# Designs tried in a protein design chat: VHH binders against q9y6x5. Part 478

Target 1, 379 residues: q9y6x5
Amino acid sequence: LPPKLLLVSFDGFRADYLKNYEFPHLQNFIKEGVLVEHVKNVFITKTFPNHYSIVTGLYEESHGIVANSMYDAVTKKHFSDSNDKDPFWWNEAVPIWVTNQLQENRSSAAAMWPGTDVPIHDTISSYFMNYNSSVSFEERLNNITMWLNNSNPPVTFATLYWEEPDASGHKYGPEDKENMSRVLKKIDDLIGDLVQRLKMLGLWENLNVIITSDHGMTQCSQDRLINLDSCIDHSYYTLIDLSPVAAILPKINRTEVYNKLKNCSPHMNVYLKEDIPNRFYYQHNDRIQPIILVADEGWTIVLNESSQKLGDHGYDNSLPSMHPFLAAHGPAFHKGYKHSTINIVDIYPMMCHILGLKPHPNNGTFGHTKCLLVDQWCI
Below, E stands for the ipSAE of ESMFold2; O stands for the ipSAE of OpenDDE; V2 stands for 0.75 times the mean of E and O plus 0.25 times the DockQ between their complexes.

## First folded at step 23 (VHH)

Design wm7 (framework vhh_5j56_2; at its last look DockQ between E and O 0.92; V2 from the best seeds 0.00; counts 0 for: unsure alone 63.8 < 65)
Fold by ESMFold2, look of step 23:
Structure wm7 (fold): chain B 379 residues (1-379), chain A 127 residues (1-127)
Amino acid sequence: as target 1 above (379 residues)
Amino acid sequence: QVQLVESGGGLVQPGGSLRLSCVASGFTFSASDFTAIGWFRQAPGKEREGLSDIYGDSESYTSYSDSVKGRFTISRDNAKNTVYLQMNSLKPEDTAVYYCAAGEYVRGSDHWTYDYWGQGTQVTVSS
């Protein structure tokens, strides 16, 4: 039978939740498969960019989804969660579901993964759901498993996306143990339901399943605000994105705007585009604005308003609080193996290997994940 | 069409209690994990303040602002499609128009957005 892969994301699942909370179902999944304890994601540590990095193996500067809010000065186009279906934004890369379904006798299925309801290079996932947050996890899972079992040509690559624990993480923050324990218990129950459904349908032994996330979450506070209006008048710039990485398009001389901002707060780094640290791999795309502001962990950039968030993400990708985990189970994976860390871009070449696909040029390193795989010798 | 109707406001003495109700129509708030009903207030000359919200399908997840934590309790009756705010130990500073709002969370927004608002109910805390 052709190899099959289900890629699952629980948005905002911070890696250390695994050690700080109880996950009987996820821990059983891990015991029968593999765990990567920390996945170093890409900067900025936001939802759309990191989900696209997983499925393309590319840094954000290379795949073109550089934030959840973007602006292209040439076309005057704006990208947002309500305006994310224009293929213009997505066409700088080829995600794995496109490559997969162009193979003979293969198709792809998707339940809500960012980009899967967009015709990227004139190709949309063979089976998909239009994004709608009101669709339950059970319904998403039922559609995915139906497509895995009942499609011709067969679905060999499928994705499943869920908004938790990100939604609750923003509301409570990761330090709220009481509330986050209830949220995370529900997520563990959903993982149990996933595994049970796969077993009941006869898919469990033949399907490779990856459970991962795009980023973590850090605690915020009303005591940690950076008021941008106190440092610079709105008339000097256009704001493309606000927090925790602000994207600033100057309306006057860029150096003047930089100079007004550079001492605005000791809890914020201000970068001219050419001075963005090389380790971010966040410079070589026209959608990255001439000035970015990077708040310190737990600080929120605001325009003269309070913030209702108690948790946020998007910070420096070196921060452990921004890192998710990866767990996997299936015939391609070892049983009971734990690995310390990989880069999020490494997931793509590993998935291509599992599916027998030729990867497009990418920033991942297959060697980083080979110890997870039964067909590889890692010593 | 989504509608939210607040009731239960009025005049109360300092230290007293009041229970607000928010009846929702045009949707079932417990049918989605990512639909929230929240309570907000606005005093004259002040900006609107978020107080508490509740979300989840069969289980209820709640949050409270620091200004009301410990004094106010949010709850819901899914069968009546109604959310309550029990307000105890009321202070003159709690005097405001109280609004019920419906919000949602979507991927990539990084915040809960409240797009549907009730007309408000006046609460006055005075001797």
Scores: ipSAE 0.746, ipTM 0.902, lowest interface PAE 1.0, mean pLDDT 93
Fold by OpenDDE, look of step 23:
Structure wm7 (fold): chain B 379 residues (1-379), chain A 127 residues (1-127)
Amino acid sequence: as target 1 above (379 residues)
Amino acid sequence: QVQLVESGGGLVQPGGSLRLSCVASGFTFSASDFTAIGWFRQAPGKEREGLSDIYGDSESYTSYSDSVKGRFTISRDNAKNTVYLQMNSLKPEDTAVYYCAAGEYVRGSDHWTYDYWGQGTQVTVSS
């Protein structure tokens, strides 16, 4: 039988939550499998970009999902959480579920993972749910497991997405131990439900399962605000994305806009597109605007509006607070093995290996995940 | 369609208490972990301010603005599809029209959005 893989994402699950909170079910999952303690994600550290990086192995400049909010100056199109269904935005890369179906004539299944309800390269997941936040985790899980068991051609790759603890992280901030402990307990219980469901269906021993996340969460404060209106008139630019990485489309001369912003705050770096640091791999795409502003960790870029967010993400991807974790279990993985760190783009070639797929060109390094796999040599 | 109806507003002396109610129809706020009911207020000449919200299906999660923490308490009755705001230790500064709103968290939004609003109820705190 062909190998099967279930990829699960809990949005905004900061890596060090594992150290600061109790996760009985997740820890049991880890005990019987593997753990990568820190996953260095891609810049910017946002939901749509990083989820697409997981399934493509590409930096954001390469797969074209460069933010949760995007603007294309040529077509005048906009991308947002409420407008993400146009294949135009996704077609610069080939996600693994498309590869899975086209290379091996297999089926893929998806529940709420970004891009899975969009035909990409004229191919959509064999089984999927249209995104709806109101759909319970149970229903998502039930559909995924049903498709894994009863599909023809068989589902060999499935993905499952959940919006917590990101939603609550934004509301409470990651340092609110009282409230976040309750939220994270719920997440652990959902992991328990996942494992129980797989065991009940007889899938647990034969299914490879990856539990990961797209980014972490940093603490924000009303005392750490950067007001752009204090530096530049709103009539001089169009705001494409705001915080913590603002995307600026000048309405006047770019240099003039840059000069007005470059010294706006000591807690914000201002970059012309060509001067964006190479380490971000965030330059080679037309969807990246002419000027970007990058706030320091914990700082929020605002207009003359108050922000109610106590937590946020999108910051420098080298910051530990932005890093998620990866845990995995199944025939392909060792038992009781812990690894320190990988890059988020490394997940793609690993998944391709597990599924027996030829990976598309990507930025991942298979060598970084070899030690997690039972069929690979590792010192 | 979704309808939210506030009640319980009125005139109260400083230090007094009021309990506001928000009854929702065409909307089940307890059906999803990512559906929220919130309370807002708008004073004359000021912008609308978020005060508190409640969300969660099996377990209720609540949040409060700094301006009302320790004084206001949000709660819900699922059977009545009603959310309450218990307001204690009221101050003249709390005088405003209070609004109930319903909304949801959406993947990639990075914030909770409220799309449905009640007509509001007047709260006046005065000696």
Scores: ipSAE 0.877, ipTM 0.939, lowest interface PAE 0.5, mean pLDDT 96
ESMFold2 (binder alone), look of step 23: mean pLDDT 78; pTM 0.795

Design wm8 (framework vhh_5j56_2; at its last look DockQ between E and O 0.89; V2 from the best seeds 0.87)
Fold by OpenDDE, look of step 23:
Structure wm8 (fold): chain B 379 residues (1-379), chain A 127 residues (1-127)
Amino acid sequence: as target 1 above (379 residues)
Amino acid sequence: QVQLVESGGGLVQPGGSLRLSCVASGFTFSASDFTAIGWFRQAPGKEREGLSDIYGSSESYTSYSDSVKGRFTISRDNAKNTVYLQMNSLKPEDTAVYYCAAGEYVRGSDEWTYDYWGQGTQVTVSS
């Protein structure tokens, strides 16, 4: 039988939550599998970009999902959480579920993973749910496991997405121990439900399961605000994305806009597109705007509006607070092995290996995950 | 369609208490982990201010602004599809029109948004 893989994402699960909170179900999962303690994600550290990087192995400049909010100056199209269904935005890359279906006579399944309810390269997941935040985790899990068991051709790759602890992280901030303890307890219980259901269905021993996240969460404060209106008139630019990485489309001369912003705050770096640091791999895409503003960790870029968010993400991807974790269990993985760090783009070639797929060109390094796999030599 | 109806406002002396109610129809707020009911207020000449919200299906999660923390308590009755705001130790500066709102968290939005609003109820705190 072909190998099967379930990829699960809990949005905004900061890596060090594992050290600061109790996760009996997740720890049991890890005990019987593997753990990568820190996953260095891609810049910017946002939901849509990083989830697409996981399933493509590409930096954001390469797969074309460069933010949660995007603008294409040529077509005048907009991308946002409420407008993400146009294949135009996704077609610059081939996600693994498309590869899975086209390379082999296999099916893919998806529950709420970004891009899975969009036909990409004229291919959509064999089984999927249209995104709806109101759908319970139970219903998502039930559909995924049903498809894993009863599909023809068989589902060999499936994705499952959940919006917590990101939603609550934004509301409470990651440093709210009282409230985040309750939220994270619920997440652990959901992991328990996942494992229990897989066992009950007889899938647990043969299914490879990856539990990961797209980014972490940093503490924000009303005392750490950068007000752009104090630096530049709003009539001089169009705001494509705001915080913590603002995307600026000048309405006047770019240099003039840049000069008005470059000294706006000591807690914000201002980059012309061509001057964006190479380490971000965030430059060669037309969807990246002419000027970007990058706030320091914990600082929020605002207009003449107050932000009620106490937590946020999107910051420098080298910051530990932005890093998620990866845990995995199944026939492909060792038991009781812990690894320090990988890059988030490394997940793609690993998944391709597990599934027996030829990976598309990508930025991942298979060698970084060899020690997690039972069929590989680990030095 | 979604409808929110506030009640319980009125005149109260400083240090007094009021309990506001918000009855929701057209949806069940407790059915989703990512649906929130919140309380807002707007005083004359001031911007609308968020005060508190509650969300969660099986378990309730609550939040409070600093301006009302320790004085106001949000709660819900799932059977009645009603959210309450218990307001204690009221101050003259609490005088405003109070609004109930319903919203949701959406993947990639990175914020809770409120899309449905009640008509509001007047709260006046005066000697």
Scores: ipSAE 0.901, ipTM 0.950, lowest interface PAE 0.5, mean pLDDT 96
Fold by ESMFold2, look of step 23:
Structure wm8 (fold): chain B 379 residues (1-379), chain A 127 residues (1-127)
Amino acid sequence: as target 1 above (379 residues)
Amino acid sequence: QVQLVESGGGLVQPGGSLRLSCVASGFTFSASDFTAIGWFRQAPGKEREGLSDIYGSSESYTSYSDSVKGRFTISRDNAKNTVYLQMNSLKPEDTAVYYCAAGEYVRGSDEWTYDYWGQGTQVTVSS
């Protein structure tokens, strides 16, 4: 039988939560599987880009989901932080569920992973839920396990997405121990329910399960605001995305807009597109705007108003606060192995290997993850 | 359609107490983990200020601004689809129109957005 894989994301789960808070169920999962303590994600460290990088193995410039808010100058299309189902945005890459279900006698299932309710290359996940934040974790899990047990052709790749701890991380900030401990305890209980459900249905021993996240979270405050309106009149540009990486489309000469912004705050870096640091791999896509503003960690770019955010993400991907973790369990994985770091783009070729799929061209390095896998020689 | 109706405002002396109520209709706020009811206030000439909110389905998660923490308590009665703000130790600077609002969190938004607002109830703390 073909190997099966369930990919689970808890949005905004910062890697060091694992050592700063208690996770009895997740720690048992890790003890019987593998842990990657830090996953270096892609810039910008936002939800849609990083979820798509996991399933394509590509940097944002290569897969075309470059932010949660985007503008394409050729087509004049806007992508917002609403669920946008226009395949135009997603078609610059082929995500793993598409490749998987195009194989003979395979299907894919999805519970709200970004993009799985979109017909990408005219192919939508074989079983899926339309995004709806009101659907409980339990219902998402019940649908996924039903599809894993009862589908013909069999579901060999499944995804499950949950909005926490991101939602509460934005509300409280990652350093609010009292409130975040209650949020994270609930997430640990959901992981316990997940494992118990898989065991009850006879899936646990033969299913590979990856639990990961797209990014972390850093503490914000009202003391750390960058007011763009104090530096430049908003009539000189179109704002495509605001914080912590602002995407600026000049309405006047771009050098003039750049010059008005470059000394706006010591806590913000201003880049012309061609000057974006090479290590970001964030330059070669038309959806990346001519000027970006990158706030320092914990700083919030605002127009002329206060911010309600006490936590945020999207910052430089070298920051440990932006890094998630990866844990995995199943027949493909060692037991009790811990690894320090991988790149988030490395997850895709590893998943392709587990599923016996030929990966599309990608930016991942299979060698970075081979020590997690029982069938690989780890030198 | 979604509606929110505040009540319980009025005139109170400094050091006094009031309890505001927000009755929701057109949705059940405890049915979703990612629906919040929040309290806000606005005094003339001031920006609207977020005070407190409550969210969650089986568990209640609450937050408070520094200006009201320790004096105000948010709570809810799910059977009545009602959220309360208990305001104690009231000060003249608490004088404002108080609003309740319903918000949600969705993937990729990076913020809780409040799209449904009540009409407001006046609270006046006299000198």
Scores: ipSAE 0.814, ipTM 0.922, lowest interface PAE 0.8, mean pLDDT 93
ESMFold2 (binder alone), look of step 23: mean pLDDT 80; pTM 0.813

Design wm9 (framework vhh_5j56_2; at its last look DockQ between E and O 0.91; V2 from the best seeds 0.86)
Fold by ESMFold2, look of step 23:
Structure wm9 (fold): chain B 379 residues (1-379), chain A 127 residues (1-127)
Amino acid sequence: as target 1 above (379 residues)
Amino acid sequence: QVQLVESGGGLVQPGGSLRLSCVASGFTFSASDFTAIGWFRQAPGKEREGLSDIYGSSESYTSYSDSVKGRFTISRDNAKNTVYLQMNSLKPEDTAVYYCAAGEYVRGSDYWTYDYWGQGTQVTVSS
């Protein structure tokens, strides 16, 4: 009888892809459930931070995963996509799978969601796959469904992560209609396979399923480069992260480094940490560096004159191009309901409600999502 | 032990064609949706230039730089673990050493990283 939830992320799925491309399978999923057309994500609009915000309900400054590349000056530790397993980085928050599986008669399963192969607060997902991009969507799905059907104590919360359309979005850019239509058609086919598999296994009617993403994608160009080497010598700073939000650790006087950078480009904002706009909620963590550079939409910060990217993300979270969507289906959700927008941090308290979990302190607002749920009064 | 071996380079007259081959060993590139094989070139005194790549497990996804789009075609034979670059309408400015490289995409990297390179094959376009 316990409520069950599967949380699925297709990385880099920009909200307006739903309007601009054909998704027969996803549209059928939405028709029988709910849609949130725009999810306002957290700044920085990057993969690791936003996936952790979904499962903690916290801004990046509060959960401590503040970028895809980080440095801690006290411990001298580095975090990156290839060096992400040290619990040190993840322990500033408690993700929902930890809270879930510490309840009696509950376990959690994970297929490659960021952090699920790490023992956070000495607790790793009850069933999990170590991250390996070579593992097919079918194998990830087969493991998740096997765990949902065959585990004791039962798996009540599961996550599933897929790298598209982010991978192809970086390669082609969102404006490449021909290539992106083929990429997005494949993703829609995978959603069809997911729904069909759940139906065949008898899971579909009693499993709540959320399909969402962490961020969108914007078009980049060789005509829109910001060359840091033109403004400042490498020897004056350590570069912790580059684009589109650069993280700068000064090696000399901070004010001198700031002054060399402040007029480098009209297409880049340069912030001292204390001057970062309050609306970003991106200031109160030691992992945020003393100076950050924020490129305008579609601009790329480089050290040389070229870039291999045609699409990117990480920009200001007020930009519609950075926003994903959320769709959901299951016994907790209305059928055929569309909602305009929520904040990505609102997903966590909604999931806690569905699972009957007490949420940890967080930045989400349950009231923003109550109209999606059948057990809530929506006026 | 990942290896990439290019072949098919040589001399060709302007307007001619060549087909380059890249044989991969130590891994199966079509086993992963997120492994790419790409072609690059470097002429003397110039930066290395990305030309084209191909990735995907069941379906092939391809990209081309503007400098070669319409003239070059990338393809693969998954059974032979081999990627091809068909180069047509060759010009003197196509003269370079051509490399194949294996790349991958990993969550959170924000770009495709090419870590394994062949030793290169010379292509010379002369009148």
Scores: ipSAE 0.796, ipTM 0.919, lowest interface PAE 1.0, mean pLDDT 94
Fold by OpenDDE, look of step 23:
Structure wm9 (fold): chain B 379 residues (1-379), chain A 127 residues (1-127)
Amino acid sequence: as target 1 above (379 residues)
Amino acid sequence: QVQLVESGGGLVQPGGSLRLSCVASGFTFSASDFTAIGWFRQAPGKEREGLSDIYGSSESYTSYSDSVKGRFTISRDNAKNTVYLQMNSLKPEDTAVYYCAAGEYVRGSDYWTYDYWGQGTQVTVSS
């Protein structure tokens, strides 16, 4: 039988939550599998970009999902959470579920993972749910497991997405131990439900399962605000994305806009597109705007508006607070092995290996995950 | 369609208490982990201010603004599809029209939005 893989994402699950909170079910999952303690994600550290990086192995400049909010100056199109269904935005890369179906004539299944309800390269997941945040985790899980068991051709790759603890992280901030402990307990319980469901269906021993996340969460404060209106008139630019990485489309001369912003705050770096640091791999795409503003960790960029968010993400991807974790269990993985760190783009070639797929060109390094796999040599 | 109806407003002396109610129809707020009902207020000449919200299906999660924390308590009755705001230790500066709102968290939004609003109920705190 072909290998099967279930990829699960809990949005905004900061890596060090594992050290600061109790996760009985997740720890049991880890005990019987593997753990990568820190996953260095891609810049910017946002939901749509990082989830697409997981399933493509590409930096954001390469797969074209460069933010949760995007603008294409040529077509005049906009991308946002409420407008993400146009294949135009996704077609610069080939996600693994498309590869899975086209290379091996297999089926893929998806529940709420970004891009899975969009035909990409004229291919859509064999089984999927249209995104709806109101759909319970239970219903998502039930559909995924049903498809894993009863599909023809068989589902060999499935993905499952959940919006917590990101939603609550934004509301409470990651440092709110009282409220976040309750939220994270619920997440652990959902992991328990996942494992129990797989065991009940007889899938647990034969299914490879990856539990990961796209980014972490940092604490914000009303005392750490950067007001752009204090530096530049709103009529001089169009705002494509705001915080913590603002995307600026000048309406006047770019240099003039840059000069007005470059010294706006000591807690914000201002980059012309060509001067964006190479380490971000965030330059080679037309969807990246001419000027970007990058706030320091914990600082919020605002427009004469008060932010109600106590937590946020999107910051420098080298910051530990932005890093998620990866845990995995199944025939492909060792038992009781812990690894320090990988890059988020490394997940793609690993998944391709597990599924027996030829990976598309990507930025991942298979060598970084060899020690997690039972069929690989590791010192 | 979604409808929210506030009640319970009125005149109260400083230090007094009021309990506001918000009855929701057209949806079940407790059916989703990512649907929130919140309370807002707007005083004359001031911007609308968020006060508190509640969300969660099996378990309730609540939040409060600093301006009302410790004085106001949000709660819900799932059977009645009603959210309450218990307001204690009221101050003259609490005088405003109070609004109930419903919204949801959406993947990639990174923000809780409120899209449905009630008509509001007047709260006046005066000696």
Scores: ipSAE 0.893, ipTM 0.946, lowest interface PAE 0.5, mean pLDDT 96
ESMFold2 (binder alone), look of step 23: mean pLDDT 81; pTM 0.818

